# VH-VL binders against DNA polymerase sliding clamp 1 (pcn1): the designs that were tried, part 16

Target 1, 249 residues: DNA polymerase sliding clamp 1 (pcn1), of Pyrobaculum aerophilum (q8zty0)
Amino acid sequence: MAKQVLTYIDAKEFAYIIDSISVLVEEANFLIRNDGLYLRALDVSRTAMVDLAIPKESFEEFPEVEELRFGLNFKELKKLLRRVKKGDKISMEFEEGRVRIKLIGKSVRSIVVPSIEVVGEELPTPKVVYTAMVKAASDVLATAVKDADAVADEVKFEASEEALIISASSDKGEVEVKLDKNSELVYEFDVKEPASARFSLEYLVDITSKTSKISDIVTIELATAKPIYLSFDIPAGGKISYFIAPRVE
Short names: E, the ipSAE of ESMFold2; O, the ipSAE of OpenDDE; V2, 0.75 times the mean of E and O plus 0.25 times the DockQ between their complexes.

## First folded at step 10 (VH-VL; framework fv_sonavibart)

Design m6 (from m1 with light chain Q27E; at its last look DockQ between E and O 0.89; V2 from the best seeds 0.00; counts 0 for: unsure alone 74.8 < 75)
Fold by OpenDDE, look of step 10:
Structure m6 (fold): chain C 249 residues (1-249), chain A 131 residues (1-131), chain B 103 residues (1-103)
Amino acid sequence: as target 1 above (249 residues)
Amino acid sequence: QVQLQQSGPGLVKPSQTLSLTCAISGDSVSSNSAAWNWIRQSPSRGLEWLGRTYYRSKWYNDYAESVKSRITINPDTSKNQFSLQLNSVTPEDTAVYYCARDEGSPASIEDYFGPDAFDIWGQGTMVTVSS
Amino acid sequence: DIQMTQSPSSLSASVGDRVTITCRASESISSYLHWYQQKPGKAPKLLIYYASSLQSGVPSRFSGSGSGTDFTLTISSLQPEDFATYYCQQEYTFGQGTKVEIK
């Protein structure tokens, strides 16, 4: 049987992807189909979901399979990825029960890890009709969320026809970040109906800080008292996205 | 104990509006952990989900694409009930209509994977579309 | 859209028999599948939720298993009151039903 090999050109970018996914889960299953690499996972509390989709065109080498499932422990993987250098490629060779991961640069470093089967099948897509969509600089969102985290454990998103307001308040203080639809930091702004929702900052701080290293742009979709949807386009192709459940009143 | 009691006419003429009501006992139509559904059953189409209404800080409605242009589901908080209106009916709309509840947790992502299990059902109403 | 296919469409069995009904999804639905029992002139009754959880008040002879695309409802020992039509459900979609008839 021919060796199945997956090669991603930018190992550093891949490391950031893994870092972003690991915010929610310590391990997860990847799915290779004939058209790309996929991952979907819920955190332990099932309050947040991460979705990864990378088309096969983003890879230098791609396995010729109908379907291949493999699970990885991200803590172990990160130990190798900490050694990634600019210009390195990352390659995964799939064997029965094992995955050989190679960092290819000036030298070739490799480790063999077990291919684990993480409990869980492919999850459904959340069905949410969003009434507000804002595309903005990802660092603006990261900063706003970080500021909110300094004063509270939850953050409020409010979208109107004029602006998106990110705010938080507690006995420690108040934070308000206003993104005007005409701001240079806002690239697209579409609000069909005003939307308002609150979210825990438990994952948002790390999600936004880590994903901002992957993409300079974030798409925010909002509906009143519904999960927020954050999506980030990966430069090499593909998308990483998150659903975060709202706080219950 | 949660119960659903249906009411409405069992005969509707073609092109007219089918109207049914489902009264809720033991729960609130505006519950944050429930959704209120209409489902119909016919020999030709089997069990078919039509739509639902539910309250999450505001009222929401989800409708099946097959009836979206003709269907309206409205809650009535004053009477703790919800209704079904289906416009421009044809003989193809002849079926037994059920109201049903599905539960969920709005704090969980799983609550948004569409309708959950239907644990409470109305008694059903046979509606015949005939001239 | 996801399609749900049950098998068989109908079966004949005797009291005491082990009965197995299968439901197949056109794509993976994890464990988000539910089973219902319906008797003539009555509304469906929830039996199993999330593939394998027994609904309160349902006899232990009923069980559910499966994940992904293939699911099974099992009646370990068929009782007279179990002759009915059974349906699987995923979100907006129901299976076509399996009628369990007396042999």
Scores: ipSAE 0.792, ipTM 0.888, lowest interface PAE 0.5, mean pLDDT 94
Fold by ESMFold2, look of step 10:
Structure m6 (fold): chain C 249 residues (1-249), chain A 131 residues (1-131), chain B 103 residues (1-103)
Amino acid sequence: as target 1 above (249 residues)
Amino acid sequence: QVQLQQSGPGLVKPSQTLSLTCAISGDSVSSNSAAWNWIRQSPSRGLEWLGRTYYRSKWYNDYAESVKSRITINPDTSKNQFSLQLNSVTPEDTAVYYCARDEGSPASIEDYFGPDAFDIWGQGTMVTVSS
Amino acid sequence: DIQMTQSPSSLSASVGDRVTITCRASESISSYLHWYQQKPGKAPKLLIYYASSLQSGVPSRFSGSGSGTDFTLTISSLQPEDFATYYCQQEYTFGQGTKVEIK
């Protein structure tokens, strides 16, 4: 009988990926296809979406399947992943109703978690034509969002030909972070049309903080009054990304 | 209640421009949650979405790829209406043309998957392109 | 780029019959599918949105179900006023229609 096993060489990186997804959702479906591992989920308020794609080439071992779907509760999975040691691999063996997870390092530890049924189908990709793109150091974005959170519950992103401005204001104070297109921390800057939108900070602090542990680079895409798209390339291959809906007026 | 009233000529010669107007009552063409669509229906093509216009801090247009090179949809905030212009018409453009609203929630990611359902329709305008 | 195929293209049924119309998408579309009724000479009327949610003012004999690629519209007890053509819609694409003839 052929075993359905997936092995990821960097268990710590996988733990960061799970932490990042769990900002938005308590549970979600993973989808294994012949070319990779996928996840897409909306938070309960339907204001933010996370998207994960990891090609099969990023895995040391990958199942030969047309499609395998399994749901996991991230609260329990995060508890398990706190035990990951530096240098560990993570292996998942899929059984009916459960997933056997091995943490493989100097020692091998094996645990079993239930596979749950998560209601829903694949979600479509938001249809947004972005007019501004900025690729920058991810910790700069994380710091800007954290500064905004200290003074307000929403943040404004404004892209112009010269810079991306991230700002917030309230009775507690005001903050402005300017990412000049010629800054050494801005790696790509492509603004075909100026863009401006406002976003809730509810998830942004945790999203940017956790994803900065996955990638040193963030790609930011904007269009006026449209969802912001944040994407982070995974070093071993693949991408984790987020759409966050704008505040209306 | 929200109502859509269409107007425009029912006969257009080949190679000319089809021009229709949809007047809105009970809602605003600049509503930050609505989008204003043109849909046509013919025996050969069935129901076919053509495009929409909507306001989200700026004006946006989405057009069907099949007509993208020939279509223009314009809002008119002063008259609270929106128009359809379809250039270079042929007999294959003969159809009943409808305007329709889709009402969404732009603070939700789901609003960006595509239009919500078309909940309000105009009465329809038969447009014949003479052969 | 998703195609919608309805079946049957037409059907005949008696008043009181249970009628089922299907709509198949060429790819999975989750539950973002809508149903419309169109009577001769009239604009389409929204019946069901998001596969199963009944539009306000629509009689409860209408119901929708399905997800992924296969969706159904059901009329539990056909009435004389239900003579019409029924369309499904996903994103900007409509099915070709199903004509329900009462006689």
Scores: ipSAE 0.710, ipTM 0.834, lowest interface PAE 0.9, mean pLDDT 90
ESMFold2 (binder alone), look of step 10: mean pLDDT 88; pTM 0.920

## First folded at step 11 (VH-VL; framework fv_sonavibart)

Design n1 (from m1 with light chain A25T H34N; at its last look DockQ between E and O 0.92; V2 from the best seeds 0.81)
Fold by OpenDDE, look of step 11:
Structure n1 (fold): chain C 249 residues (1-249), chain A 131 residues (1-131), chain B 103 residues (1-103)
Amino acid sequence: as target 1 above (249 residues)
Amino acid sequence: QVQLQQSGPGLVKPSQTLSLTCAISGDSVSSNSAAWNWIRQSPSRGLEWLGRTYYRSKWYNDYAESVKSRITINPDTSKNQFSLQLNSVTPEDTAVYYCARDEGSPASIEDYFGPDAFDIWGQGTMVTVSS
Amino acid sequence: DIQMTQSPSSLSASVGDRVTITCRTSQSISSYLNWYQQKPGKAPKLLIYYASSLQSGVPSRFSGSGSGTDFTLTISSLQPEDFATYYCQQEYTFGQGTKVEIK
C-alpha cells in the first residue's frame, strides 16, 4: 500500500480526544474511511461505549483510502502527547505493519508503533429512543458529576418539563444540581416525556472532566432506565459521544 | 425451566383484529433482564420480527415499521403473559406466529443493540386470514 | 435496514458429512449474530449466539464462526436429526433460511 498520511492541526485538541477515549479503553481500533476517522469501543465491563467521528475536512492531510483500520495503544501515544504544546500538530504516517506518529512543533518528535489490530469488532449503535434532550455547559455537568462522586458511587439524572436534576445520595451526604430549562447555562431543553435513570460514576467523572476540555457544550439525552447519551462537539469538527448503561434497579 | 404457551384463534377475517396470547412460566413478564417478542413466519416473508414488550422501570414497546401502525403488544402482569393485537389484517398477515424471549443484561450496552438471541419460543400459532 | 443473505438456500447432504452454511449481512455489525435450527412444525431453536457461542444443550458438532459481514455455521458431522432449516439472525432481521436435506 502507498504511504498514507493523517494530519490533525491541533495536536492539543487531539490529545484531549485521546484522553477522553482512554477513559474507557487502553487501546482501540481507529477506522479511516473516505469521509473521516472513526472509533467505537466498549470498556472491559461493556457498560460504556465511546464513539468518535471526525470528518476528513477536520484534517490537514487525510488518506485516500476506502478503508484503513489501525489499532493504537493509548498509553504509548499519551507519552508523546503529554509534551504537546499550543500550536503543535500531529501526523500519523501509515505504513505496512506500523504507524509513525509525529508531533510537529518547534521540533519534530516521532514514535513508531506497530499497527496492531485490537481484538474487537465493529459495534452497532445502541437503539434508544430518548425522551429528554438537554444542551448545557459542559462544565456544569462535570462539576455536578464530580460533586456526586464525592458522596456516592452512582448518580441519578431526572429530566422533567421544568428542569434536569442531577443528584446523588449516600450515608456520606446528598448532592443535588438543578438545571432549569431557563438557565443561562442551558442552551436547549426538550423533554417530551419525563425521564429518570441512575448511572455508575466510575467513568462519568473522567469522561465529563476530559471532554469538557474539548467542548464547552454537552448534549445530554435521557430516557427512563436507559443508557445516557453524552455528546460533545469537537471544535475542529466531529463529535465524541458516550453511552453509559443504567444501573439496574 | 422457562416456557411459553401460546393461545388464540387460528382464523381471522380480513379487516378484523388478530389476537394472540403468550403465557409465561418460569420467568416474569416484568423481568428487567428479558424482553418478550412476537415473530411470525410465512413462506412469502420468512421469519419476521414484529415487536416486543419489556419492563425497565417502565414498560417499553418496540415495533417493526412494517406493522407499527397496526400492532399492539401488551403485558399482563397479573396473569404473567403478554398479548399481540394486529389490526386490519389482510391475507398477507397469514403466518405462523411465535412468541419468544430475548434475554439480556440491562447493565450492558450490548443489551441495547437490539434483540439478542431468542432463546425461548412458544409452540407457534398458525393464523389464517380468510373470509 | 439490515439485509441477511444465506447461502446456499438449500443443500443436500449425507449423514456424516461436513456442512457449512454462510450468512452475509449488509452491515458490518460485530458478532452479534445468532443461528437457529427449525424442524417442520416446530419453532426455531437457538443453536449459536454471538457468532460462535454454543447454546446450552446443543451438540458440539455445531459451531459458528465469522466476523464483520460474513458468518458461517458448521456441522462437523451431520446426524439424522440435523436435517432441518437453519436461519441466521442479527438484531431484528432473519436470513431467508438454508434447508439441509437428505441426499
Scores: ipSAE 0.804, ipTM 0.893, lowest interface PAE 0.5, mean pLDDT 94
Fold by ESMFold2, look of step 11:
Structure n1 (fold): chain C 249 residues (1-249), chain A 131 residues (1-131), chain B 103 residues (1-103)
Amino acid sequence: as target 1 above (249 residues)
Amino acid sequence: QVQLQQSGPGLVKPSQTLSLTCAISGDSVSSNSAAWNWIRQSPSRGLEWLGRTYYRSKWYNDYAESVKSRITINPDTSKNQFSLQLNSVTPEDTAVYYCARDEGSPASIEDYFGPDAFDIWGQGTMVTVSS
Amino acid sequence: DIQMTQSPSSLSASVGDRVTITCRTSQSISSYLNWYQQKPGKAPKLLIYYASSLQSGVPSRFSGSGSGTDFTLTISSLQPEDFATYYCQQEYTFGQGTKVEIK
């Protein structure tokens, strides 16, 4: 019966990670393997997918297991995480049917939540050959999608050899953000073939807003009429990323 | 009802090009939810997916790695058909060739995990590659 | 590169028997597994999609179950017309087939 604990040094960062995942889902399975912590989930409408990978080297403590799977409902976890203070660590101790979660700082605060069964096995990776990639300041994307949301219910991403254009239009107005490949806010720009697609704004505002607290940089990948891929490197190691399916026609 | 009707020669000489056509009725080759596939079957390899063509704001092709240097699949919107060309054939290419539709929902992430199920098949064309 | 193994490779059964065919994958594929029936000289026919969903027009004696790495096709009461080879499929890969012979 070995004790199985993981400990993440930056509880605040972990809280932002959980908050970002919870944009799409209220509950999900975490998977611990010998090399890291993983999560992959689809929202209820199956139009967006979140993918988390954190290598074991990013943890202060990590379980010695081949594989451990547990499901969590995020409502109670987020309630605890709202009390996170700067400098706190977070630990999770896995027991039969439950998880003990601690915020460790000047004092220790903890909750015990049930390990729930979340339906579904490990999801495959979407098979998309992307033709355009842009790395840019994450707050620029967050602002662009927020502006688009004020005007319309969908946003268009257009990548050309010279720029990435994010735009929306309706009876209420129009917005356009142009990220020129030479802009100080564009860190990498690789367009092998122009790409254009439209996406629902349903999740994008919250995704970009939440993930901007994790990373200053977003990687955006596009292919015409294919899911957009947004990825964010976690400072302590690992990555959180999203696929969002395109609007049809 | 959607039907797929295959045509093309059943005998091809080594080093030449295998060419087959699949005619579609009851659906459009440019359907924004369908993809149009070629699959072959032989005793040694069983069922083997070769590739597909489909329209999503532009034409896409996906090809199996095993044949990607030799294969072309093209739509013909005016005749509502799609074709298979397999270059430089050898006796190893002897098989029954099928065209097949997969029908999905591009607005769902699941559509991008791979082809959806192949729900409509042509009748098959036996192609022998022989001297 | 996901490996698929069907078992058994062949079986003989009598009309009325319950027949069970399995498909195992080398890694989890959730429920994205389809089943096909192929009769001699004919194209494959879709029976089951998404592990357990019955295709329209397929008799209710056919059912599918499983998720992750282990999947099962069941024929609850074998009929003479069910003599065929059965294939599982995920993504672009098909299993090697299971031949069902009527005694």
Scores: ipSAE 0.739, ipTM 0.849, lowest interface PAE 0.8, mean pLDDT 91
ESMFold2 (binder alone), look of step 11: mean pLDDT 88; pTM 0.922

Design n2 (from n1 with heavy chain I109M; at its last look DockQ between E and O 0.84; V2 from the best seeds 0.74)
Fold by ESMFold2, look of step 11:
Structure n2 (fold): chain C 249 residues (1-249), chain A 131 residues (1-131), chain B 103 residues (1-103)
Amino acid sequence: as target 1 above (249 residues)
Amino acid sequence: QVQLQQSGPGLVKPSQTLSLTCAISGDSVSSNSAAWNWIRQSPSRGLEWLGRTYYRSKWYNDYAESVKSRITINPDTSKNQFSLQLNSVTPEDTAVYYCARDEGSPASMEDYFGPDAFDIWGQGTMVTVSS
Amino acid sequence: DIQMTQSPSSLSASVGDRVTITCRTSQSISSYLNWYQQKPGKAPKLLIYYASSLQSGVPSRFSGSGSGTDFTLTISSLQPEDFATYYCQQEYTFGQGTKVEIK
């Protein structure tokens, strides 16, 4: 029988991916299928969802299995990943009830963590028809969201044919960031219909901050009063993405 | 006490347009947590969802793929009603037509997985398509 | 597309019997499954939502269970008014129905 091993060549990138997922959840199931690695999870309040897909081609080694499901606690996993250095690979060997993790660099370290049972659900894909899409520099979005957080608990995204406007207002002040469609920081701009929605800042600051370590580009998709969709292409292949439900007026 | 009251003709000729109306009492057609659906039932197809209309800062429609080219569902806020128009009907469109409400929570991601449940139904209208 | 199969398609039972009806989906839907009762000439009536939550005004003899792909509706002690057809539903799809008839 083939050995059940998954090897990711950039362990530091993998650590950033785990950091990004852990914004929403403390533990979740990873699903290995014959074509890739997958994860989908909701936060406790059910207002935000993270979605990870990494194709098997992005791995140096990938298991030959129909389906392999394993749960990990991210608090413990992050403690291990703090030791990852630039240039390290990460290897995961799946055993009954445990996962053997190897950090392969100047030296090789082998540690064993439990595969936990995460009571989970297979979540459906949200049914949203988006009318506006903007690709932009991810650090510009991160800065805009951080500025909004300084003054408010929620942020408004407005897409028009000419620009994406990110704004926040409260007793503490007002912030507005305009991403004009012709800005050098906007790489694609496709607004078929204007869109406007408001979102909690609870997760957005950490999501955008952590994902900027993974990708220089964010794809933002909007529809009026619908969840915002943020997606980030992983350099080695695949995508990490988020849905955040809108605030109700 | 939310109630749905349907009206419309029970006989439609092939190639014509089927038109039904559903009147709402005890709730608003523009409720920001409700969606207003048409569902039909026949022996050959069973229960079949056709589409819905709902208000979330703007009006939205969702239509079943099987009928999307022929169907229109419109709200009427002044009369607190919503309608079904199904064009170019054939005998295969013969069914009992129901209007129904689904109630969601737009601040939860679960609202976007599809309707949770159809909690309030109209009385049904038997529509026969025959020449 | 997720396919829904109810079992059995019909059954005969006596007043007082415990009745179980199953609904199986082609892939996992977590607990996003609802149950309806329909009497002849009437609209469906919501009984159970989210697999196991009892709708307001529904008698406690009705219960739902299951998650993933296998779901069950149970009537603990069948009453004369419970002879009807029962449907499961998720998203926009309904099961084919289970008719509960008097023996």
Scores: ipSAE 0.698, ipTM 0.835, lowest interface PAE 0.9, mean pLDDT 90
Fold by OpenDDE, look of step 11:
Structure n2 (fold): chain C 249 residues (1-249), chain A 131 residues (1-131), chain B 103 residues (1-103)
Amino acid sequence: as target 1 above (249 residues)
Amino acid sequence: QVQLQQSGPGLVKPSQTLSLTCAISGDSVSSNSAAWNWIRQSPSRGLEWLGRTYYRSKWYNDYAESVKSRITINPDTSKNQFSLQLNSVTPEDTAVYYCARDEGSPASMEDYFGPDAFDIWGQGTMVTVSS
Amino acid sequence: DIQMTQSPSSLSASVGDRVTITCRTSQSISSYLNWYQQKPGKAPKLLIYYASSLQSGVPSRFSGSGSGTDFTLTISSLQPEDFATYYCQQEYTFGQGTKVEIK
């Protein structure tokens, strides 16, 4: 196969994307199609899913392929990305059997990793009909989740026509964050039917904290006793999103 | 052992409502780890999933687009059964109808990828739509 | 909508034969593919789930493999009771079936 190159202009943003994905998985398969870069992966417990979609227009260079799959270990990648500076760009060169990852800035740093195929299958899209959608400041969600984590192992999301309530309780204490539909921190609010669900905080704290560095806005979709859907628009284009299965009641 | 027992008429006139019942033994219709499905089979359309009902803190129904406007699947917790109603039937609705269970794990994302494997089936009910 | 295509639609085989049935999906949707056996006048019976997991009580001569869009059901040594129609299934969609007939 001819050498193909993928170049993302904002390496720092890409680093945040990798950080966000790595909350759930240590390694995952990327899929390059003719229209963009994709990743979908479940955590080991298979209770949370991350989905990444970046259109080809977000890249300075994009491979001319029908389909190219490559797996990366994020621990190794993150070692390189920890040194990312503002203005750096990241490039991946795909060769047979290996990938050369370049961090391009004042100097050029590169690592070569094997093109691995991570054990796993392409995951289907979750079939969930959501009854509540809230767009809000991502920092608000991150803070609410962090507060909940301080007192409990799980968090409750309750959407009504008036507000989204994020709460947690245990013998350690109680937390309640109320997002009114008319709050300045709420950009869109649409509740067709009240929704309530509980979720483990195992990943939520890191997900929300990492993704808030990518996007200032989070879209929250909720349905009673269904997976929560969190979506974050990537400034360069595309989005990173998460599904987290509800706690069984 | 989980078993499904179907009942209902095998003959329905055009424009009338097809009604079938599936009685559950060995499991609960309100199980949070199961979904209860109706599937039909005909020579012309093969095996066709029609819909399902399941309880996850509340009752949910999923219906196939092909019958969504005509279909109702209702659970009956008191009798531990669930039913199928298909309105305005035509000869195209002639088929063997099956109730079936798909077992899932609500704590896993896999439960939300759609119907998994149908591990338990009813005996089937041939329904003929004819005047 | 997912489209499922089985091949062949029918085949003739003898007892002891190795039989392979293929199922192709229109979407590369993981290994959430199941195989069923159906005999005349009976409901389908689950044989394989998650592409390769053998359902409890199913003989070991049945096996499933594949990933992505291409999956296979294999009967290593066909037995008299294995003459039936086999279906693949993914999500809401079933294949059109493969009838295994006696030669």
Scores: ipSAE 0.718, ipTM 0.857, lowest interface PAE 0.5, mean pLDDT 93
ESMFold2 (binder alone), look of step 11: mean pLDDT 88; pTM 0.922

